# VHH binders against Phycocyanobilin:ferredoxin oxidoreductase (pcyA), part 12

Target 1, 241 residues: Phycocyanobilin:ferredoxin oxidoreductase (pcyA), of Prochlorococcus marinus (a3pcf5)
Amino acid sequence: MLSESLTKTKLTDPLILDLLQNIRKHRSMLEDLKSIKIDPNLTNIISNEIGRELYIENEFHKAKGFRKLHIEVAEFSKNLRILHCVFFPDPKFDIPIFGMDLVKINDIVSAAIVDLSPASQNQALKYEKLLSGVDKSSFTSLREIPKWGRIFSNNVFFASLRNKSEKNDFCSVVDQYLSILIKLSKKAKPEFNEEIIQERIDFQKNYCAQQMKNEKTSMVLLKYFDEKWVNNYIKTVLFDF
Short names: E, the ipSAE of ESMFold2; O, the ipSAE of OpenDDE; V2, 0.75 times the mean of E and O plus 0.25 times the DockQ between their complexes.

## First folded at step 4 (VHH)

Design u1 (from c10, 18 letters changed; framework vhh_8cml_1)
Fold by ESMFold2-Fast, scan of step 4:
Structure u1 (fold): chain B 241 residues (1-241), chain A 121 residues (1-121)
Amino acid sequence: as target 1 above (241 residues)
Amino acid sequence: EVQLVESGGGLVQPGGSLRLSCAASGFTFSSYAMGWFRQAPGQEREFVALISGSGGRTDYSDSAKGRFTISRDNAKNTVYLQMNSLKPEDTGVYFCARGRYSSSWYPFDYWGQGTQVTVSS
């Protein structure tokens, strides 16, 4: 039984709401979708301390083909808003990792990233032509992939978004990437060879290890939480493998 | 049977140029990222440059950026490193490596024997 009661948001930001609606729409197309119970203290975190207001809302599901479908929405000090989403495949299935981040400071999107990252050897050959077919010509502020970003596909999208048209176009890119992911997941069949499954596990371990090298996440959280809490959150909530 | 064979190393004066080649065999070349690493005497192997399977994405060390260019010819199963403005600090054995993934740089699962580059007057 699908449960939506684990996620509550006070967000009225149109871009984040559009992205959330789009992500949830695609997630709803997955078979055997079930909510996952994580420590409640890590699911919904709120502080109304004046000048240090924050909320973090986490939504966790699993489905056929996916070990963890994770959406995080956060707002810090009423000016920094983050939408983070990673769909981790079940290693029994040859499905790429869907990753998406949006960082908005006031009304400016400083970072918008989306990818279908490879989760096995040569997997990208099955979908890179579909990703390259997604029109990305309208964006004016493309950004360099950081050193830890070697985990991403050749079709990773990374940009700052400056106007409403680019924000709408980013929603379209995310929609198309999710459509490709769902198509791939429906074609995937379970694997029983332990060596092949282990390779896919290694890919996800590498993905999580490289993502944890992004110090920007820990720097934001360390302003509000102690080091032990931050390390636990990153390793168990965001990038568990 | 995967084989990587480097060539093009040699002795060059500071400010000179060299083009290294790595001939690959035993696998579908375009499906794998390819990289160059180097090792100076008494030092650990360090990353120099990387190119994705399609050639659409490249990455460079800070020391190589602006001076070196990595490229590949998938029809010839060969990856290249064009090295310009060579410095004595660039002296070392240069290794070609196959990335385990087409779009991810780590880990590297196969390595060549290396080719010596010496930058000296």
Scores: ipSAE 0.000, ipTM 0.126, lowest interface PAE 16.9, mean pLDDT 83

Design u10 (framework vhh_7qbe_3)
Fold by ESMFold2-Fast, scan of step 4:
Structure u10 (fold): chain B 241 residues (1-241), chain A 117 residues (1-117)
Amino acid sequence: as target 1 above (241 residues)
Amino acid sequence: QLQLVESGGGLVQAGGSLRLSCTASGFTYAMGWFRQGPGKEREFVASISSSGGSTYYADSVKGRFTISRDNAKNTLYLQMNSLKSEDTAVYYCAAEYDFRWGEYDYWGKGTRVTVSS
């Protein structure tokens, strides 16, 4: 978990804690799990400057079938909280890209998203059937996917969360998507065909490129950091490849 | 649920000035003004970043209109100077609410501006 001094407010936020525990539980089921060390000056930042308080903490791992397992928790000016998670597969394996974001402004969850995004043309058709069984009927505020979000599967979950019941149900949706991911990862075998591997590399590069077209992330960070730092953070920490 | 309420519209003579306001029920990221004139498509007018540090204007209003915001009041402003009959339109306030999701998520109902010759 995050340290007490950095996470006192977040430690009392049950949704962020529940999601972190759920993600970490599933991550622990992966084979050959190992932490990755990245420059902490780029990845773990805290400022207590009045009116410009911020907190960013990142966790990085790798595992069999995954080149990078990434969790980000961030808080800006005491009012904006972010939980971001992307599990990037090793292109040698037939595994989709797991992604989720939770955006909370004060007590309002304005965005809750989770997907198993295709990392090849074959995955787009195959995984649609696996994800179609996730029940969305309990959610009252499903949201439209933005244009740059065409990287997502047809079964992407996107909503604002209006009450405690929906927040609990979102944890269940994330659990279901992660459970599918873990099962797929355990069955996957390494691929040695260079053309198939290259297709999967190209899909991940496109995923990162499309995610980086969302300028809202850079606009927020530019209030606190210079352009060089922001560009390095987005390209190195969040969406490398 | 985020709500945007525009005010300040009305009838004004060509060459005159008018100030529009838009009050949000909560925090917003980037905000902007759009307008739709009679028989025209909705068009961009001006936008402002969350901090107020960056502003953008349509060529048709550059030098005449000024966008600003007061984050303590969750209020967006559009100061319109040197008004022309072609500025006659319903003006809409738009806001980005979600940190990671682009484009304008929320829209007001609009406020009408009529510029007489």
Scores: ipSAE 0.012, ipTM 0.276, lowest interface PAE 8.6, mean pLDDT 82

Design u2 (from c10 with R57S S102D; framework vhh_5c3l_4; at its last look DockQ between E and O 0.16; V2 from the best seeds 0.00; counts 0 for: pae E 14.8 > 2, placed apart)
Fold by OpenDDE, look of step 5:
Structure u2 (fold): chain B 241 residues (1-241), chain A 121 residues (1-121)
Amino acid sequence: as target 1 above (241 residues)
Amino acid sequence: QVQLQESGGGLVQPGGSLRLSCAASGFTFSSYAMSWVRQAPGKGLEVVSDISGSGGSTTYADSVKGRFTISRDNAKNTLYLQMNSLKPEDTAVYYCARGRYDSSWYPFDYRGPGTQVTVSS
């Protein structure tokens, strides 16, 4: 039974709520799902300071095959809304890294990204056809992947969303990616070869390291927090391995 | 086929010593961490010690720290557990297992049939 506390959010954005609901739905399908207790000071952050209003809500779980399931919902100054989700696999399991980010400024979705990023060499070959089969033809404003984005699969989706139709389509894409993830997770068996496990660890470490190069995250947070806090948050909460 | 076979168990007096061995076959021994686990009568399985594939890293349960030493000879495909200062509480069936305890779900994938260790006056 998901504790009642997991369902409460201050978020009112319909798109983010829809995505969040979808993500939570798929999360609930994972075997041995458990909540992880993290420092309350890093879990829910709220400021009501006029002109600097913010809230950050973090959800942390673990499941069979996943070491960390992280969902972050954030709002800054009532105009910047973020949904961030990363599902980190247990390195014992042959499961990719699920990542989804949505950045909304006012009414515009400036960034929507979703991927199953490989967590080992050649892992992407196992699900590449599945991802490529997902229809993404309706999107009119695709975005270029940053240089640090080599961690992504060949089927990473990245776009700005221009209208309601594209927003709906993005929800569908996310749903399909999650469905693929769930299928992969159900088939995965634990590995005990240390070399294989180490490779997967290294891939996840690299994933985190590259993600931390994203200056946009730091720039936003630095407006509200000091550098020490921001660095700690990014390293320990967002991209921890 | 993966095979693990423990040996060296027996009856010993408190304060005594035993050395367990585990012969491994059917896989690249050095590529896998190995563990010793034990099960006492009426108790659940307890991880005693584990060692990395290379032998460079070892861990011990608090109950055996300073008394037990895990080692391996990769050339011989053999895992060892030196048990010193044995106590009645150490009485259990000892198992050799492939893998290490790093999660609550799947610490190892193969386990030997076990060897009985009895510590009694």
Scores: ipSAE 0.201, ipTM 0.641, lowest interface PAE 1.5, mean pLDDT 91
Fold by ESMFold2, look of step 5:
Structure u2 (fold): chain B 241 residues (1-241), chain A 121 residues (1-121)
Amino acid sequence: as target 1 above (241 residues)
Amino acid sequence: QVQLQESGGGLVQPGGSLRLSCAASGFTFSSYAMSWVRQAPGKGLEVVSDISGSGGSTTYADSVKGRFTISRDNAKNTLYLQMNSLKPEDTAVYYCARGRYDSSWYPFDYRGPGTQVTVSS
């Protein structure tokens, strides 16, 4: 597998490897899992230019209940590491959006965020208690939700991680959020009312539009690629058509 | 039927305080972001403050930051606005508004009839 080969060859960060392994394990529990073909020039990128070293690996899948399962791992100049994961539901199914981002500079996790974001009217009622029941009391560096963050659930987690104990605890929070997502996906039934389906499409379009307003990854990409390439990357990888 | 009812408005002198309340019924209150919105004479609507469904996240317009405090009691289905150091420019009708998930920032899908706040000598 290309993603496993790149991970074994290029990435040795234990936290990112643990998160990636856990996300892939949960993904494998989904029914009818299939890879999605994307232009290889956008999905697997490596440069060994001294002082501008980088690699980016993207994995795209779909499954029953999910139109796009996206994992992105990237390393820039040997010191900036990003793990990004968004699982977008099929609008025919009343499933929330899973989103997780980790930004690591050297050994410091400057940003760790995870959520099950609502993708339909009142969807959070189905899982709010389960998310609030996840123990988050050990974290010492909680961060404020961004201005555009009203698309998130009431239980969005956002922190900097200072030590190994907090890094392990974040892995546990991610695991529990993914377990809840899998449970919700197993219970969901297809919707046939086109107006309800359109509402869910509109929720996801708003999610993507708001995510783009303060996307830190695009600022990093502009240091390595021209604006035309970056805009195409964002549209192909992040933006839902 | 969604119902929102504001109370606590009135006439106060500059520098005074008021506490606005909004009683909510007909929906699961804790599932919705809520806002205070005001309309001053001859002006458009201004979003004064917002609060998440859980109460864990709040925002304020620059014009009121440090003077106003939004809060909610999900057990009593009530939204609050504590208004301190009131100024004549705070004179407005104040509305309690329910946020939509698909437009949680703007626009709102329901608002109450409003309560008049008048700050004058």
Scores: ipSAE 0.000, ipTM 0.089, lowest interface PAE 20.7, mean pLDDT 80
Fold by ESMFold2-Fast, scan of step 4:
Structure u2 (fold): chain B 241 residues (1-241), chain A 121 residues (1-121)
Amino acid sequence: as target 1 above (241 residues)
Amino acid sequence: QVQLQESGGGLVQPGGSLRLSCAASGFTFSSYAMSWVRQAPGKGLEVVSDISGSGGSTTYADSVKGRFTISRDNAKNTLYLQMNSLKPEDTAVYYCARGRYDSSWYPFDYRGPGTQVTVSS
């Protein structure tokens, strides 16, 4: 299995492992789950070069209601660790885009983000009610969404995590957002109106375009890879449409 | 209530022509892509052709390219399939379907009862 492969590699961070287990648990509840294979030269990279150590592991699936279920785990120079996850809906279904990022430098989580981002105009208001019930009062370092982050819902969670209690609470927030996603996916029916489908396609294209404005991803990768490889990775592996 | 009703099938000799029609009701016809699909005796379902809601884009199966033409009249809520140079291999029940085959798990949501086309001498 791909899940067994990820847990048997260089992945040792307890928070990332807890989040991966939670994500995979919810993913396993999806109907018609199938792995997707992409060229390993683009998706699974390892280097033991002193001062430039890295590994990047990608896991791709599709399922009923989802065109692409993507998990990325990466470690750079033994101190920067990233967990990136985006579940892209099939535009035929009224399902939001699930996104989650965790950025950890040594033992400090500088960024923890999770959202069910709208894939249409009407989803923005609809999901506000569902997501507003998730308690975020235990967090002390909530962060402002960057300018390119207009793609996120009004209930996007974005914080730095300062202590073990907040790291545990973040796992709970992710669990709650995934539970909502799975419930929405089971209720959703396929749509065949081209205008509605096209709106959802356009929202996912905009989501990918706005995510590509986050220069922090390219800045990290450009330290290890040439510009052509980095552009191909971002457009083909991370934010394809 | 969505309804699709095909007509125009029948018996025709090889090299002949038929025009199929599909009358649609119960939805905004111009907002939906439409397809013609067929099932030959003892074979699986084959997507013959599809057309966008505006009529601006069409696709055809390799087996019918150059012989069949899909079209629509959005003012009349009607889908058409003009079939020329018919071959015995075109013998099938032809269905009007709402949607396009796009490699998803759910290519169509509604299909008509079908119309029989038989090509024999």
Scores: ipSAE 0.233, ipTM 0.703, lowest interface PAE 5.0, mean pLDDT 87
ESMFold2 (binder alone), look of step 5: mean pLDDT 85; pTM 0.862
ESMFold2, look of step 7: ipSAE 0.000; ipTM 0.172
ESMFold2 (binder alone), look of step 7: mean pLDDT 85; pTM 0.865
OpenDDE, look of step 7: ipSAE 0.023; ipTM 0.444

Design u3 (from c10 with S30R R57S R100E S103R; framework vhh_5c3l_4)
Fold by ESMFold2-Fast, scan of step 4:
Structure u3 (fold): chain B 241 residues (1-241), chain A 121 residues (1-121)
Amino acid sequence: as target 1 above (241 residues)
Amino acid sequence: QVQLQESGGGLVQPGGSLRLSCAASGFTFRSYAMSWVRQAPGKGLEVVSDISGSGGSTTYADSVKGRFTISRDNAKNTLYLQMNSLKPEDTAVYYCARGEYSRSWYPFDYRGPGTQVTVSS
């Protein structure tokens, strides 16, 4: 059936598949998990044009404590693979922003990023101890955070992954950060103070604004799409706050 | 085309051990996470354990942590579940499944016919 072929995932990269499945497992632990309907013409894209093959698949959900749970998987020209994930909290809850990116070119992971980014001034201090307990000593190629990355916590993980052991260890780091997020979400209570809620809204707006300064995202997309489409995708699909 | 076949179930006394195996064919085994799922009489499906395609990440239900171990041999296209310190409440049909279970849906696209595990005195 046509509908079965259109919904069939093309994911065959073991690392991306492992990370995607781990993320989905932790997501399934959230209360009141529901899918969000987004225009599939914008969010699920496939082209088989020779030399310009691509596929982009997006998943959107919401849950108690979270306004948007977003996973993106993309493959460009059969060699560049991206897994992007951001869990945006509902500003009524004292929950950090979970973000992760993996950029893989053939067998080389050039960027692996994961963080529980502060969604308030208070969170930047409060969650430092929880994240410092994650062992990062096995990684040999830690990377410096770019200037736009001031949105991240002091314990952001950013590295290139050199070998199979480091790829496995990165999966463990992601599992640990997600485990912390789930525990924090279960303890979080709704806030009714408008000033506190507004601060959290402002932090998420700043997070999205800073993420949109990442030129690597737009550079990749501009090879395949026009500027108007790229700007709409980034502002509507990836960073909509 | 996709086939999953469990083996190793049986009758065992409380405190005993069993090792389940699942032979997989018809797909690139190493590219898929695999799960062990069970169904006790009169109850719904429970995810017991799952393992990533590479074998680098595993999870366990709280009911089996410290007692069960999931593993895989990608060269042999085989999934395993080592079950130690078995309890009567572990009595169930055990299924090998491709993929991971979500609390909001059943995302397994394939499962085996199952193998019966009975823990009784």
Scores: ipSAE 0.000, ipTM 0.087, lowest interface PAE 22.8, mean pLDDT 81

Design u4 (from c10 with G53R R57S R98K R100E S104G Y106F F108L; framework vhh_5c3l_4)
Fold by ESMFold2-Fast, scan of step 4:
Parts: structure tokens; sequence; C-alpha cells
Structure u4 (fold): chain B 241 residues (1-241), chain A 121 residues (1-121)
């Protein structure tokens, strides 16, 4: 629903707000941008219960070249804050999967991830050089990719962010990856070869399947919601295939 | 499931040293980056140090650079933190944390129960 706009969020974290505004600006450059309706009982949860405060807000769109543009903002118990974003391409277009996660507790960013993940074998080769130009030398806490992360490009960014300078530099990295995505989307033409389209579908299915192997998302949600709700949220809202 | 057990904490005088250990089980230790995280009374969490899967790269918070050394023994599934030149400001509960992160995760979800370090005269 349009009423599920993140403009209604109670989130006031400056880093997450800066990232949200940057993502929204790039999203606004996409052709044929339209909101998608999802069940609000799954996508807009707010509780002011003392000691168990939370909110989860989602934005869903589609656009030329993209089947689903998803932004999630969440805060749990006033101290854990999450920004999750995945732009899933329409398999008819030669566009990579944009993914970004930021996990913050108090002033610590424990995870900051951004990638243009390949949606075909050809993309892994073709886009490697486009991503290699992003300078990562200012970051002191680069992290190794987990086992389920085989879906990511060789130029995936994964780090903890320790100080204000690194948080600002991460915003710059996200901006650069989004700028590359928008440029790729502008030149992309629809594909009609069924085998090529099927390969891209299979890559997105694998992306969703590998993301679901990450138990971290379900562990956080299970502290606040029952297993049936959590499974439905992950499969329907986050990683639909 | 992931099990992490810290040891080696205690009371030490300013300028002293302690060596913390973390015994890991329930996962392939050599496949994951690891972290030491601390929490002082009335303060938030602070990531003290990180180490890569192989031990080939390490990072440190500015507050501990030059004083603390993180290391690992992948054959023994053990993470270490050598703490030298300890200051009263280092007084905290120290947690070993599995250093893989994604949407909805933070170090506390895969941390041990912690070990108390107290620096006082």
Amino acid sequence: as target 1 above (241 residues)
Amino acid sequence: QVQLQESGGGLVQPGGSLRLSCAASGFTFSSYAMSWVRQAPGKGLEVVSDISRSGGSTTYADSVKGRFTISRDNAKNTLYLQMNSLKPEDTAVYYCAKGEYSSGWFPLDYRGPGTQVTVSS
C-alpha cells in the first residue's frame, strides 16, 4: 500500500536517514516507477509496548527493468536498527541485483554490506571492472564473506563501521554502487531469448535461497514474532521466489 | 548451535596484562571472521578488535591500538585477546563474537556469556 511509505517512520538515526534519502533519490531516476501493494499486516508493524518497542516499515515498488524494489527499515527495543534494501531486476533485462544491509546497535554498525550481485554468468565477468574502481582503502574493519555469501560479486563491500568518517564513506560507497546500477538500467534492453531469461530467473532464485540460509534474520525476528509469522515474512516480504 | 565460551578475565592493576581466550564450537571456526566486543557499565557496546578467517588481517578500535593483540588458532577453534598496558577505562565485560553479519543480525546474537575484566588498584 501507498500508506506504507517510509516517510511515516519514527526512525531518527542520521546515518539510516541519509542512506534512505540517497536510495530514494536513485530510485526516483527509474522509468515507470510504481508502488506495489503488499499485505500491511506483514509489512507495517508498530508496537509501543514498554520494554518490547518495535517498528518495521516497508516500501515496495516496481519500475522498468526491475520486478521489485524493496526497502525495509526496522528498530527493535529502541537500540537495534536495520536498513535492508534489495532491488530485484526483471529477468528480461541485463541488470545486476542491488543489495544493501546496515545493522546498527547503539552507535556501533556491526554490518554494512553493499553489492551489485550477478544475475547471470556473463554479468560476473562484464561488471567486475565497473565495481573495482570503488575505493575501499579508508575502511579499517573489512569483514570476510560468510559461506552463504557465494551469491555476491568479487567486489562486494562488507565491513563494520567504527567512526563518523567511515559512516560517511559508506554512504559514498552506496552512492557509487547505485550510480552504476542506474547507468546499467538506462542502457538495458529487453531480452527475448528464453534460455537467457531462464538463467537470470535461476540466479535470482539462488540469491533468495542463499539469503534464506542466513539464520541471523530469523533469529532477531523470532525474539518478537512467532515462527509462522517469521517464515511467512521472510518468504513473502524479503525473499520471494 | 553456535557456542562461544570466554575465559581469562579477572582483576588487574593499571599497567598490567591479561590474556582472554574464547573456545568455539558448533560451527566451522576457520570459515568465519571473529570479534572481541566489550561493554562497560552504563555504556553501549564497543567493538574492540576483529580478525579475518585466516588470521591474516586484524583491526583495532583507536582506544586499544598498540596495547591489545587479537589472534586465533584454527586448529584449536580458539580466539585470543592479549591485553597489555591496561587502563581503568578498559574495565568491562568482554565478549567473543562470531563475525558474520547480515540483515537483522549484530554481534550479541552470536556472542558468549562474557568474561569480566576489572582494572583497579
Scores: ipSAE 0.000, ipTM 0.148, lowest interface PAE 14.9, mean pLDDT 81

Design u5 (from f1, 18 letters changed; framework vhh_8cml_1)
Fold by ESMFold2-Fast, scan of step 4:
Structure u5 (fold): chain B 241 residues (1-241), chain A 129 residues (1-129)
Amino acid sequence: as target 1 above (241 residues)
Amino acid sequence: EVQLVESGGGLVQPGGSLRLSCAASGFTFSSYAMGWFRQAPGQEREFVALISGSGGSTDYSDSAKGRFTISRDNAKNTVYLQMNSLKPEDTGVYFCARDRSEYYDFWSGYYPEDAFDYWGQGTQVTVSS
C-alpha cells in the first residue's frame, strides 16, 4: 500500500482516467518493475474539510533503466484536476525524461503537455526523428514552445484541449511518446564513463530545479498545506534528485 | 483593476547601465511572479527575466545572464531590472508582465507570452552612440 495509489481513483474525469490507464499500461511493459517506498504522509492525502476538499494520490515505481516512475492524480476544491507524470531515467542509461501534465480547471483543459525531455545534450538530436512523426494537425489550440525552453525537447507537445475529439487525439499522442520511451528503454545499455553519467545527473538536477521554480504549483498547494509540508512534497515527491 | 507602469528607459552608450522599474497596482503583488520581456522592431517579443512572488527564485534568458539582475520590493509593489554592460543588441521596448498564478502547470524554464495575463505599455531602451 505504501508508495502505491488506489487502483481506483476518486477522480471521475473520463480524460484523466483514460490517460492514467494508458500510462499504467505502458509502465507495466517495463522490466524489473517494483514499487518504491515514500513517506505515506506525503503520498496519499484526502480531506473533506469544507472549502478545503482535496485528494492527492501518488504511485512510485522503479524499473530497469529508470530510477523513479511517478504518477500523481489530484483534485483541489472539486475545481482543479491534475494528472502529473514523470519517468526519471537511471543516469547509467541513455533514456530521455518522460513528462506529462494535464491541468483541468472546471470544464477547461488549460494545459495538456507531453515530452521526451533531453537527459543529455546529444539526446534532443538523437531522438528528434522518432518524435517528428507524431501528427499534431488535429489540435485547434496548439501552443508554441520557444526555442529557449530549457527542460523541453524540440518536439514537446503543448496544447489546450477545446473539444471532446481532441481527448482521443491527445491520448494517442501520449501513447506514441510512451511507446517510443519503452522501445528506447529496451535497447539502452548501461554506461560506464563517469563523465557521461555525470552529465546526465546534471541534466536531471537542472530539470528538477527548473520545475521547482514554478510557483504556480506551490501557490495551489499553499492554499491547503503549510510551507514545510509543501517544500517536503515538492522536493521529495515531485522533483527529487 | 490591474495596472503595470514601466519607467527608467532611455538612451545609453554601449557598456552603460540602466535600471528599469515597474509599478504595480490592483492586485496582491507578492502573490504573483513578475517578468520582463523585450521587443526589437520587426521581431517577436522575447523573454528577458522572471522573479517569483517571494523574490526567492529568478530566471534569465541566456542573453541576460551575468549582465541583468531582476529584483522586487513587495512593500512598494515594484519590480526592477538592473541592466549592466549594455549592448546595441539590447535595444528594444521593455515590457513588465504579471505571471498567471491560478494554473497548476509545470512550465518552469518556459515563459511564453500567454503565461502572462497583464502587461505594461512598455519603456524604450536604446543602446547607441
Scores: ipSAE 0.013, ipTM 0.250, lowest interface PAE 8.3, mean pLDDT 82

Design u6 (framework vhh_7pa5_2)
Fold by ESMFold2-Fast, scan of step 4:
Structure u6 (fold): chain B 241 residues (1-241), chain A 127 residues (1-127)
Amino acid sequence: as target 1 above (241 residues)
Amino acid sequence: QVQLVESGGGMVQPGGSLRLSCAASGFTFSSYAMSWVRRAPGKGPEWVSTISGSGGSTSYADSVKGRFTISRDNAKNTLYLQMNSLKPEDTALYYCARDSEYYDFWSGYYPDAFDYWGQGTQVTVSS
């Protein structure tokens, strides 16, 4: 409650607030939504040290079909702003991994990423048909993630955003991906085949393992925190399995 | 290996026009979005315009919309900025910039939207 009030006070970026409101709206459509308590000393951090100001706030939930619904908002040195979101499915359900990242430096969005990443071999082709209908033609700085990454779908959205129109259009893309996710979650039935469940577990383990190899996340955090804290945050807060 | 070389700057009176060019080499030009970024004396960099790799999409800062036109010739590896109805506040060093090769496994952190910049070309609008 206090942390949410602080987020509203400290983070006034209209794009991040619009995205956060949209994500929360879709999350509210999920059945059996419950908050998860994680140590606030790891998840809600504020520092007013001159030249090293920062704040990090996290929200954790679970719901029917999802083992972990995670939203992170952060600001570093009053110029770097991050919104990070990953919805991890419950392996009993045929639901993809929703991931979204937005990185804004001053007035430029250097990275805007959203995907419904496959959580099984069969999901890659199955979800491609739904994601291919999302219009991406209005964006000037679309980028392709190399296939060597292999955790993302063929329809991963990746762009740098330049003007207000593109920022508004990105909010629409995120809304469309979330709408697809919610529809898939509503149709999903629990699986009882142990082999199928194990495949989905293995996909999420691989997703988290690949994410933990990302040195760019640790580079940012290591500027402000020691190595032990950074490793604990990445493994416990961001990419736990 | 990557090189961006701007030209076409100069002095012009308010209401005048200039056309900037940027010659690119050392990479597959058509695979990258390209931008113009300017820096006025005593101010930080201001993004001006971007064009997609194919040339099919363009975007502009509100301050230049309707006055400036970005274009590219992928056969010649050249980026252009046509500047019309120039104002004194358009006075700046204009840079050609390549949109960054960003690879992200959900870190989201890349401090630069652009990974290569030219040396810049000076545009001065005065009466």
Scores: ipSAE 0.079, ipTM 0.553, lowest interface PAE 6.7, mean pLDDT 83

Design u7 (framework vhh_7pa5_2)
Fold by ESMFold2-Fast, scan of step 4:
Structure u7 (fold): chain B 241 residues (1-241), chain A 124 residues (1-124)
Amino acid sequence: as target 1 above (241 residues)
Amino acid sequence: QVQLVESGGGMVQPGGSLRLSCAASGFTFSSYAMSWVRRAPGKGPEWVSTISGSGGSTSYADSVKGRFTISRDNAKNTLYLQMNSLKPEDTALYYCAKEYYDFWSGYYPAFDYWGQGTQVTVSS
């Protein structure tokens, strides 16, 4: 069932609403969940200019084991829709970075990405077995991430989705990755070794730095906003550290 | 200077077959994923198929899966599309496209260069 908070979004896309419901369901299972407010001028934008309609909605939370839980929903000119989600762990905890992006142009999902990205060298090996159990055989348009941009795990899911069956299967993949994340978060204990904590901080800084090299994000935003606003949005709202 | 030259189009009856070719030059062919994209009269471009630089991975639009096969010969800098069980709705100009490939290309499908296209007409 859709919660009352979901009915307040301007978005009506069924796939994005299903994914939002799934993400929020898993987020609700976290301990000490509380909302965070960021500058409203950067977080919630609506324009009804004909042919240039847009809206951007952001949700920020924190919880035990996580410094920042972020969901972004955006629609540009009624044809490009984006769902972006990154759950950044508190570096004191042995928890991976959850990332998910969905880019939909009209009825075609051009990019569907989900990963539990390593927040330390040891996490890459540790999580490989857990993620390898997720069945990806139903997807026809799987794509590879280049090795040089290696912030993702060896089991990153990356695909284009063309039909309704694949869109439904992607919701299942996201659910499975989130279930693993929640399970890991509940078992994690705080770390007090400063070298281990610093490694995890460095991994998150590198994750944000590599994500900020995504020129496709800035290209879309620059059609609607000036360079200063776009730079502030990317560094403050999307990939802060 | 990137150049893509398509050939192999023609007229065929429903249920027939055609093999399209694309001769590529001006770049390191084996380093880039290559795609076939088609455009029917009065319609926007529709992605058909992609093959990785090595040829190890392929993907297809749902409308052509099981009927079309993409392949490449990196020694000859040539891309192919084998089209079987052709239908009237396959009638279109078929373009060879060099995929723009950087770390973030997957967020937004993009093609650097398109050839001139080769016409495929399926009619009885």
Scores: ipSAE 0.000, ipTM 0.237, lowest interface PAE 10.8, mean pLDDT 80

